# VHH binders against StAR-related lipid transfer protein 7, mitochondrial (STARD7), part 2

Target 1, 216 residues: StAR-related lipid transfer protein 7, mitochondrial (STARD7), of Homo sapiens (Human) (q9nqz5r112to327)
Amino acid sequence: FQSSGVQHHPPEPKAQTEGNEDSEGKEQRWEMVMDKKHFKLWRRPITGTHLYQYRVFGTYTDVTPRQFFNVQLDTEYRKKWDALVIKLEVIERDVVSGSEVLHWVTHFPYPMYSRDYVYVRRYSVDQENNMMVLVSRAVEHPSVPESPEFVRVRSYESQMVIRPHKSFDENGFDYLLTYSDNPQTVFPRYCVSWMVSSGMPDFLEKLHMATLKAKN
Key: E = the ipSAE of ESMFold2; O = the ipSAE of OpenDDE; V2 = 0.75 times the mean of E and O plus 0.25 times the DockQ between their complexes.

## First folded at step 1 (VHH)

Design h12b (framework vhh_8h63_2; at its last look DockQ between E and O 0.09; V2 from the best seeds 0.00; counts 0 for: pae E 6.5 > 2, unsure alone 63.8 < 65, placed apart)
Fold by OpenDDE, look of step 2:
Structure h12b (fold): chain B 216 residues (1-216), chain A 125 residues (1-125)
Amino acid sequence: as target 1 above (216 residues)
Amino acid sequence: ELQLVESGGGLVQAGGSLTVSCAASGFTFSSYAMGWSRQAPGKERELVAGISSGGSTYYADTVKGRFTISRDNAKNTLYLQMNSLKPEDTAMYYCAKDYTSPEFQEALDILSGYWGQGTQVTVSG
């Protein structure tokens, strides 16, 4: 009886703090760039580019995994708490997987032009493995052509894994966010990146606050 | 532990029919989209058919009108009825959890990629 095993592809993201193998098989070391109360931020260079991949390890104890998860799925609510959002709309939904194509337009720091993203989003609650997953990746969509009004971000990836400390409906969880994009800009030398300096940390803090507010 | 076990493959003549099955365990089967993919020798794996938890279906253009995907949630079993088989349908057929349609193939899908060992379907000309 050949034990029919389950294969997993792509490999499960390992929550390694020291590094990961890139697509070229080169190990890139993660550098901690921020240490805050609720999360730590790492970055590593993307091979062959001037860009970085970012990883956030965070913990909250005052909200439930489900609350935190649901707030991220609620595009209408995000428009209320995220002042950087100019537009956020679901363009298409897959009837089988439940994946969605979204058009996201966001403010960038002055004097930078606003950016727009077209990306597919997928999420799932894995009860058996006690985790929630959100993934996004840039795509092209015929209904969302490029506009001269915004700079199209063509490279975008986001993955979040939420792991409850106890259950989905009890306060406390850890999360791992892995993020990369190409905003099509050169940052001044005095700025490591907008993402490190303000973008990601501010977003996560606002997301936490929005979650707390939604709970009440 | 999550398990997917495909069965029902075999040798069939062109124009014939075959049903492959997938027994699922280790997860709440009824809550997940399921699908079939196939891989022919020397070719990339391709999505064949999918079914949502709610019963919505998708078919690749190459199999549309010939194949039918279905599920029995009480038995934790996924099925693929294949009619009017062609030599081009020869492949290893895999059952997959968290099926994604080709229209969303560009998604970074860390939820997919769970599949069994596959069942071989061979269609002779």
Scores: ipSAE 0.043, ipTM 0.517, lowest interface PAE 3.3, mean pLDDT 85
Fold by ESMFold2-Fast, scan of step 1:
Structure h12b (fold): chain B 216 residues (1-216), chain A 125 residues (1-125)
Amino acid sequence: as target 1 above (216 residues)
Amino acid sequence: ELQLVESGGGLVQAGGSLTVSCAASGFTFSSYAMGWSRQAPGKERELVAGISSGGSTYYADTVKGRFTISRDNAKNTLYLQMNSLKPEDTAMYYCAKDYTSPEFQEALDILSGYWGQGTQVTVSG
């Protein structure tokens, strides 16, 4: 009752290009495509494609940052809660940097074939800046060459920053996820539609439920 | 309640100087890294300077050598001294809690929860 402050919502992620500038590589404007109770989803076009970079701003008050972070790092548990996973394994660990190389094979909606990803993942808990970070990007690895069984995704980037409301071990946090990939599909509009309406929302909802179950 | 109140903006001629300040409340100021971001109309937000709790500084290439970030932990105040101002420096200037490396700055700028309206700096020709 003593709070006299105006509520401040985080600034919307906005990127705009100058109308008079000629630049093929300039960033496009973010467009909100979904506003749900626990998250907001924006997208912006990737120049030269029918594909998008996505941005998610999310808030949870019923799970801890550490639980949410750990559930994402637990490959065995993800295979249990994510029905789209065909294969998920750690190929290599760099003990010095903390980086891991993973091979991930996932179902895509019919009529698209299953995709596989080889990516490096780095994560850290930053006590000084009160944040947790998870970054992933596609790489090539000699132990996992391209296979005719799956369509290899060669362009994939994901960055998640988690900020606790109180502490890493108390309920409540905000997160920002920036994500893009190129699924190498002849149905790009269908794929984009599925990602926005089902793929991304279903994944985030299942991740939340998996985190709640891990708490119990 | 976390609150950041920016002030000190105004109109200045090209080549001039200006200092903007940020009064912080609602958290232990001395324990956190702090930064300054700016946004011109129709442009994306740009991190221009940062300072760690220990006093280590970062500057964007666009302002390096012209701007100086500093902090006064006794006053819970963050400063940005701007010298040799250019018309391209015209922007709304925001201070940010929990500044970190440029690698994550956009995400942290959004997540920092600064509650100020910013302070407008206008540099005329």
Scores: ipSAE 0.013, ipTM 0.377, lowest interface PAE 7.4, mean pLDDT 80
Fold by ESMFold2, look of step 2:
Structure h12b (fold): chain B 216 residues (1-216), chain A 125 residues (1-125)
Amino acid sequence: as target 1 above (216 residues)
Amino acid sequence: ELQLVESGGGLVQAGGSLTVSCAASGFTFSSYAMGWSRQAPGKERELVAGISSGGSTYYADTVKGRFTISRDNAKNTLYLQMNSLKPEDTAMYYCAKDYTSPEFQEALDILSGYWGQGTQVTVSG
């Protein structure tokens, strides 16, 4: 399901080429694995690996884009509503570039050990193009060496684009999240993909409720 | 109803010139960044040129100095003037609404819901 507050927003478009050829421009096609009321989830194999890239398209009409954006940046608030977080802290901030390095430790489904991530994030509000952007990727940082307590995820990328239906301060927006990681597991990738799809509805529901609670 | 209609493509000799245009309707054209992308046979779609609502321009290195993007907000029309054309410029050319930096263009295309027919440019020689 795709919807928006605008007059025309066709579902799951693909670029058309001369002669009606497939023109997505990607080597592998996106496969839908969930179609829920507030979001859709796709996956696509990453060429040359056993991993999937994931994409979420979601819509909310009862919170503002600014509230949704800010809740995701607030690490102290995230620790209060996300019970899977063991540790989440900003290790370093660069005020010139606006980049931040974070250490994130999270529970994984039984029988997997907890995982940790060291990642850099950057975020911006682009008023000219009427969008908000959040990007993250795994990095190494000398202040956070690997620990035998956790499995270090070394390959992680995330990009979210948020597009208001009206303005950043009025209810209603669409978002597109694209992400991939290597969870460092011996389980087959279809089992890992099932774990992602089983956990995604719960996470997004909790994020939505947390955003509603932080509404001002 | 949002519409983007590309036109002006054709067959030209290497070293020649061609202008493609995009007629836009169904949105406030002057408020959005616009751009051109292209797809050669068997290749990935790539971003070629962009122009912000305020008139700032972007060009891919492969076309810089040869192509000029412009817009006429009174006519809701986007243009791409292509000079010194090379066979490697052969592609289907697409108009894009909500153009941003190349790194986010795929996400923006998906969120905008746009897809169109494009206009074919073929450079021989």
Scores: ipSAE 0.024, ipTM 0.400, lowest interface PAE 6.5, mean pLDDT 78
ESMFold2 (binder alone), look of step 2: mean pLDDT 79; pTM 0.803

Design h12c (framework vhh_gefurulimab)
Fold by ESMFold2-Fast, scan of step 1:
Structure h12c (fold): chain B 216 residues (1-216), chain A 125 residues (1-125)
Amino acid sequence: as target 1 above (216 residues)
Amino acid sequence: EVQLVESGGGLVKPGGSLRLSCAASGFTFSSYAAAWFRQAPGKEREFVSAISSGGSTTYADSVKGRFTISRDNAKNSLYLQMNSLRAEDTAVYYCAKDYTSPEFQEALDILSGYWGQGTLVTVSS
C-alpha cells in the first residue's frame, strides 16, 4: 500500500469518534455533495426528517484567520455584503462570557417565506490549541417573540473551527463548519437542493470576498 | 506547505520496543496538537495517541500503559515510544497535525488532513 507523498487530502469524516469508548451506536455517514477549489461540502441525514446536517471543509491562502474570524463577527459589515439579510442585530451581550444573542431575518427563495432566527453566539481564540471557534444555537428570548411576518427557525446549530497554517495574523488557514437548521418548510427537497447548489456555496464565496475587501 | 515525515519503524520480536519519530515542517508545530494513527493490512486507519500543544496526552485503549507519546517543540518533532509490542501492533504508523479531544476528533481528523507515507512496524517472531 503506497500513499501519495505529493497529494494530501483531508481524511473523510468518520461515522464514530475514534478512541471514544462511550460512543453510542453508529451515526449516519457523511456524503460529499460538492467539491470546489476552496471548499468541500458534505451532508448527512437528520433522522426523522427530509433535512440534513451539513459540513464544510475550506482552505484559504490569501486571507488571515483573524480577518476571516472578525468579518463573521462584524454584524454591521455582514449587512453590507450579505444581500439576503433583512435584519441582523445584537439583542443582548453577556459581559462575563462574551456571549451575544442575535436576531437575524433572512430572505429564502420564492415560494418560501422569509425566516427569522434568535440565537446565542459564543466565540473564542484558543491560543494553546492554535484555533478560533465560533458556535451558535437557536434560543428563545423574551424581547423577540414570534411574529406572523416571518417563520421562526427553532432548530439551528452552527460550529466553525479555524486552524491557521502559520499564525492568526498570517495568510493561510483551514476551517471546518458544521451546520444544521430546520426551516419548517412544506418544500424540504427544494430547500435542500437550493442550500447545496446556491445557498451554502454563495454564502461562503461572498464571505471570502468580503474578507478580501476588508483587508483594504 | 504542511509536511509530516515518519521514521523509526522496523521488525521487532513480541515484547520488544521501538521509538517512532515524526518531523514536522510548514507550520508552527508548537501551536498544534499532534497525533499518531496506524493502519493494519486490510483494516481502517485507527487512532493510537495524541498530545496537545500544552502536553496533555490521550491514548487508545489498545495501547494504554504500553505506548508513550511525546513532543520536542524546539526540534519540531513528535515521538511514539512503543513498549511490550504485540503481533496486533503490526501496522503502518502515521503522524497527523491536530487531535486535541474526543469531542472534536471527527472535525480535527478532517482539519489535520495531511499524512506522510508512514513508517512500517512489524511485530513477529
Scores: ipSAE 0.000, ipTM 0.228, lowest interface PAE 12.0, mean pLDDT 80

Design h1a (framework vhh_5c3l_4; at its last look DockQ between E and O 0.08; V2 from the best seeds 0.00; counts 0 for: pae E 16.6 > 2, placed apart)
Fold by OpenDDE, look of step 2:
Structure h1a (fold): chain B 216 residues (1-216), chain A 126 residues (1-126)
Amino acid sequence: as target 1 above (216 residues)
Amino acid sequence: QVQLQESGGGLVQPGGSLRLSCAASGFTFSSYAMSWVRQAPGKGLEVVSDISGSGGSTTYADSVKGRFTISRDNAKNTLYLQMNSLKPEDTAVYYCARGTPEDFEKALRELGFDYRGPGTQVTVSS
């Protein structure tokens, strides 16, 4: 009576396809707030705050990516075309990383006090991916203490990606700007309107004009 | 100026096939990922398929996997979508959309595709 030991092969552990529940976190939907000839503006509430993140998608065909990029890096030139700038200075530069710390003081709509920003900026040209990137983030710096004259904006983030239609030196590109800050005040409704209707859009229009002017 | 123009849509019976084409101009076509997106009546935009600039990478929505094939001819500045085994649920306006590098593209998707053609109607009906 040879007891044929039926080797019960243990059931292969069912690969629990851990459903990567992509926690599609309820990312609040972007709301279009402005549609202009050269760009569109969206906003999204920042979770847990009364603040908004802004996103601009724009296109130009009359200037090159490099021109548009360079104008944004030129702090001295910006002082000439941006009337809201009270102060704009590079306070530190890291040669290895290419990062710069800037102190930026800007007018705000009356009756609001002027705001100052201390932020690090970094830029890069990625030839392989055919894009330019500008990133800014608020930082603290010992050489730039807070002043009673200005309201320090402690939270600031900006990212711009420039994508050429053809090349860096031929007219035409798309850009995407993502922006958020905390001006440390509750904007009156009219100020919010200003930011949406005139602040960012006006800046971008002026930047475009400044770029055109610099080309000539 | 960036221009995209879709063609190849039409009326087909369930189980039928269509091939969509998109003619692109006004930009370096091979430098951009491209997508097909569709909008069914009363629904939002759905990404159907993506293809990298070089054509080396493709992605598909689960709803069309195994049935649809995205391809491109960079020499002709043309994007294609081969649609097989069509279902009534595939009825939509189909748009060709220009993508961007991964992070940029994701951001644009969240906002909706800004560069797309006028679309071509695909109707699957018995």
Scores: ipSAE 0.064, ipTM 0.455, lowest interface PAE 2.4, mean pLDDT 85
Fold by ESMFold2, look of step 2:
Structure h1a (fold): chain B 216 residues (1-216), chain A 126 residues (1-126)
Amino acid sequence: as target 1 above (216 residues)
Amino acid sequence: QVQLQESGGGLVQPGGSLRLSCAASGFTFSSYAMSWVRQAPGKGLEVVSDISGSGGSTTYADSVKGRFTISRDNAKNTLYLQMNSLKPEDTAVYYCARGTPEDFEKALRELGFDYRGPGTQVTVSS
């Protein structure tokens, strides 16, 4: 599983009521699906689909925010610690905006075809607000047309905000990840159970271990 | 500072009823959605039910629908779960959990932890 960036998407005021069945664009309530000592995981339905947006709140006290931020940007290192990655490459870098376009191909549980993503990411360190931000969104790119070998994910958004407990270079921070995905198929029930019971927890644990091992 | 404390668990006969309570303090209770989450022996966490901050919107896991009722009393800062027609499969530790704040911007600013209480044991057996 994965993390590449964070988009700010604040929850709406509590306007949702018993009738939140009927309107496209109406935000749904967050449902907690996992509560572990080091992170919590929520989901809410994406309006007009049978899919979910996910949110993770996590805390680390033994690595720095800068270590955590840098590990997520390093595509070559990710290929070493994330065994699900088949391919992860920067396709284009925009010198003017600082944005990057990536092609990411990842395993899905058998018998599902592997999925691929083409996405733009942007990242920044916000000194004024004392946070680091990573944001990603699915795009189309002429150099990476769809292939019958993989199922192209056409809707993908990711936003992560990292806030130090002290400074960017001292141990300790919280993070909030918001993530949504449209893998273009009906998930078998075991894939949904796998994601909650092992997929996301395993990814987050491996990310933590990779961050511990990384130089900063 | 956030405190959640469950109570009302215990041993009950199949077909019986229990009412769980969760006392909340240290935050504006009515501003947060709340959930009951359970963990059966050897199993992962299951969201049993959740309720919006006002109490106007509720959801239930299929396994408890029609038997359990979530409610809240915002004047008393208390969340409830009425459990009827209990089955051995309902045996679990039940946790009261605070959901994501209705104002995501506030959560980002504080990076407030969403919290759960220490849990209350429910055992359904003959």
Scores: ipSAE 0.000, ipTM 0.124, lowest interface PAE 16.6, mean pLDDT 75
Fold by ESMFold2-Fast, scan of step 1:
Structure h1a (fold): chain B 216 residues (1-216), chain A 126 residues (1-126)
Amino acid sequence: as target 1 above (216 residues)
Amino acid sequence: QVQLQESGGGLVQPGGSLRLSCAASGFTFSSYAMSWVRQAPGKGLEVVSDISGSGGSTTYADSVKGRFTISRDNAKNTLYLQMNSLKPEDTAVYYCARGTPEDFEKALRELGFDYRGPGTQVTVSS
């Protein structure tokens, strides 16, 4: 976590646009796979795999940036609104950086076995640039070794940038989510199909509804 | 020894039909969920259909729903897949596999198809 930066991003990723360069390979083109009222979903291939990196651009006008951000950080509340969660707990917290290590166990659709993730989560509220950022990456932690009970996901990255339309405490914002993981599945086509048709859309819609319910 | 033997594959024209069979031996057939899994050229494995041990519950991949029917005859230790309205996209090697709902993928991931058969080739010409 030694380097951080926010790159210039257009609201919609298209083809081989600026900022889509891969330092070790050729840049991959984004493909739009879903266009809904509140969000658009794109994917691009991860070189050498049958898997994809996903990108979501979304807009809400009925909740505040702070409410949406805080709902994502509330592990107890997430267990209530996210039906796929089997376990979600904070393993440790760094008092200096405020980063947290979490253990997350989740259902996958039949016939896929349940997966677990050990990841570090960092967040920042950037008042100078009027944005909120949440970043998560898979890590190893001695308190949570691999277990035959679940398939451990070793490759996982998530970044969300929230940009208010007005302020952190007024309704209206755009967000950009970039997500990838490798569930190490023998059913990659099925997993990709489920992620696009159900996994990502259902998660985003439930997150929005959870934010609305937390509002009062 | 557990053994699974597929049959019924072949060359068929688009819109045609085929019936695949899988003869099982070496285990209590009625106690296990069974599946048909396929692998098209250059693609990963796809679970086409699965059926509970009793035959009371079935599932189908969206790509084959309404066209394929899975069934079993527990008295004969035989699994079937009736394939109707075949499309070029159905071209694949079809495998009969033993599996349970709780750990089907984990067994496949760790052991491969430890109780799968050798497969039967289905080719849909165009």
Scores: ipSAE 0.047, ipTM 0.375, lowest interface PAE 4.0, mean pLDDT 84
ESMFold2 (binder alone), look of step 2: mean pLDDT 81; pTM 0.824

Design h1b (framework vhh_vobarilizumab_d1)
Fold by ESMFold2-Fast, scan of step 1:
Structure h1b (fold): chain B 216 residues (1-216), chain A 125 residues (1-125)
Amino acid sequence: as target 1 above (216 residues)
Amino acid sequence: EVQLVESGGGLVQPGGSLRLSCAASGFTFSSYAMAWYRQAPGKGRELVAGISSGGSTSYADSVKGRFTISRDNAKNTLYLQMNSLRPEDTAVYYCARGTPEDFEKALRELGFDYWGQGTLVTVSS
């Protein structure tokens, strides 16, 4: 599988290019904030805010795309491998469309309070384009009103595309994750620093290890 | 008018226990997160413990396992139970009302304006 290892280099985010007259400078340049063996992490400012959009490009050669994808969708298994989960419940499910509404409550380290998310996720396996897609975004749901017990995250968007090196059932794939997670007042600077330096990296490492365990 | 009045401080020997109280008035106490901060002589203020309106708690590593923060919404009162006290716990202790952001800043970063007069805790022979 040497040819894929040589030809499938992680795509580097491109520097700002000239756009349309109304988009010049509108798209900010990506800056690399982390370069690890299995993934690279970049950020760019969200115009008009002090917040960032994040992008992760990762590669694994020891697990299959299907295993990695399924581990992320397995809510009960997620509670087992993700020690930060306080609560993770599927509120509403449409298995035909792949649409699910979830309530997720997670620990943050001291001095941070726990946060909760209500989000819809949609997933698909696209055999024609040889990719798997997982998209999530924060929503409101009448069954889960805001509670003073947790800090509600209302601005959350995530898109992950998984592209096999060979097939969905053979080891080796690349993934691209684009993520933004912040209304201006919910994540103070300390929380953002922790998420970028520890939270995101630890989550991705534990997800990989959980996928390896599921393989056996 | 928001008022926070701390009490319960005093002189105690190492290994002893003390309970601090904070009487709150001028706002709907049950709706707000509350915290205890301390300031030792010649040092900056340190967040000791926080409690959300729903009862979730957070503690500085220096006090975990020894201090317990609690609240009584019927009495509009915040408590700090301090066990196994050490000389380094000597400080003026302040009650604070705030948002999650105020309690989640770096321990030395101060952006909190609702402080009581404080209550002195001295841990000594």
Scores: ipSAE 0.000, ipTM 0.248, lowest interface PAE 13.3, mean pLDDT 78

Design h1c (framework vhh_gefurulimab)
Fold by ESMFold2-Fast, scan of step 1:
Structure h1c (fold): chain B 216 residues (1-216), chain A 125 residues (1-125)
Amino acid sequence: as target 1 above (216 residues)
Amino acid sequence: EVQLVESGGGLVKPGGSLRLSCAASGFTFSSYAAAWFRQAPGKEREFVSAISSGGSTTYADSVKGRFTISRDNAKNSLYLQMNSLRAEDTAVYYCARGTPEDFEKALRELGFDYWGQGTLVTVSS
């Protein structure tokens, strides 16, 4: 494990390819798969699989960075607004680093089994660079062994960077989310199709609405 | 609505061969993993072989090299080609539907939600 720090990311990945473009080596090109008014979604292949790493660039003008950030950290509130959550619990907190280990169980679309994730989450507020960062990755934890009830996701990484237009407490910000996991499915194409058309857009819309509701 | 119907069982001499079939209906067969299990009288049900929706296969050590699992998604059918049969292969053979994304659990009964009624295979003489 490394201290993540603040990484400089280009705001958008490279332009979309039309599929017949060559890609070489282990690094793959980003492909835009959705272009909506409030966000853009890109994906790139994970070498050796039919799975993708996803990237979202989004903008809101009706909520503050702090509200959006806090709603994502509030596990009890997430269980209220995220209908796919079966279980979401903090199983360990590290007082020194501020890292939290969570156990998250979520529905996947039928016929896929529900998945569970054990992951470490670290967050930071970078006042010097005017950014908020949330990073998560799958880990092993002895208190949460694999269960026959759920498919354990062992490969999971998520990073969100929130950049205010003005301040942390004024409406308006951009965010960049980079996400990948391996749900260990033999239906990678079905899973990918669901993620792009429903899973990711629905999650982002519900998160925005939950933030609007929380501010009132 | 979901149905799995096995056929092809029978009496065969040691060293012989049989091909079992399982006809699936009431669901999109191509979207699911499928497996064969067997149960001898008075014994627990044991795993024989599984195949993912994408065609990846796995076998119990006791049958590896002798049995071949296959599927025909156009016919909604699962097959088990059994060669070099032994007296200890005598059992009722069941086909089962598993969730295709849960391949590791497909090796266990707990990963399967629908079962056929079984077809008897007797290896004797």
Scores: ipSAE 0.000, ipTM 0.110, lowest interface PAE 17.5, mean pLDDT 80

Design h2a (framework vhh_6fv0_2)
Fold by ESMFold2-Fast, scan of step 1:
Structure h2a (fold): chain B 216 residues (1-216), chain A 126 residues (1-126)
Amino acid sequence: as target 1 above (216 residues)
Amino acid sequence: QVQLQESGGGLVQPGGSLRLSCAASGFTFSDYAMYWVRQAPEKGLEWVSTISGSGGSTYYKDSVKGRFTVSRDNAKNTLYLQMNSLKPEDAAQYYCAKSGDEYLDAIREMGGYDYRGQGTQVTVSS
């Protein structure tokens, strides 16, 4: 016999305004850059660069955690709803561990050249803590060498935690996404501006709509 | 130990103004960013505003931009929220919080008044 208990919402990251005061191996503080209906977006500087690590806290009440999680794992479906995808292919899969290696090629805003990513993605459903986790990071893979056609992104990390308000199969959840990459661009400020104003907001909105459309 | 004490709430009519205060102790106030968060009846905690330790940078929830102003007096260890053009949807219990509180859910555990104050109630009645 199990106790239902009260569902607790995942923590919301605090807005940060003094990122540059941290130094010498300390993590810099988060700065809020967007507050939208479904999500809040923060960033913090990556030391020694003009680039940022991003954090998103989002809430949906019209889709289930399982639907949202599964849409993100559906590589074929992502090619249909994400207009920036040039190529997205699973290179190898270990379904027992929930691990996949993917090759992803994406448009960047003109006049920037397209980028490609080779990354391992791991996912898990944690029944005990009532959460779902999706993590990704850049890796090397011998079947996908660097090509002069695309700029290879070698620094890429993404972690998403989904915490239901009720169950995995009932509408309502919060999610926390932490994301960083180094696109190796000569226009880092332009790239950052695009990511905040268009790239990330458009991706999240399309992901939500794709989840609604996948709903039976 | 970190202590935060909010004050300045009350009953106001739509379009009215209130100034909230938060008295801080137990830490070096100027070293930390400070936050205003609120909880309306039957709703979750929501972030309202942020101010940097120096006071040089401020951020606001979209629905309060242009109406609310956050400020601080580091000599008095006091945080302020000036609220103008108040709307019924602004009615809530308001809390201040310091940076380093990783989790907003932790702010809900107010029983002991540790480093989280009891809040100050804002009612907007027409």
Scores: ipSAE 0.000, ipTM 0.103, lowest interface PAE 16.3, mean pLDDT 78

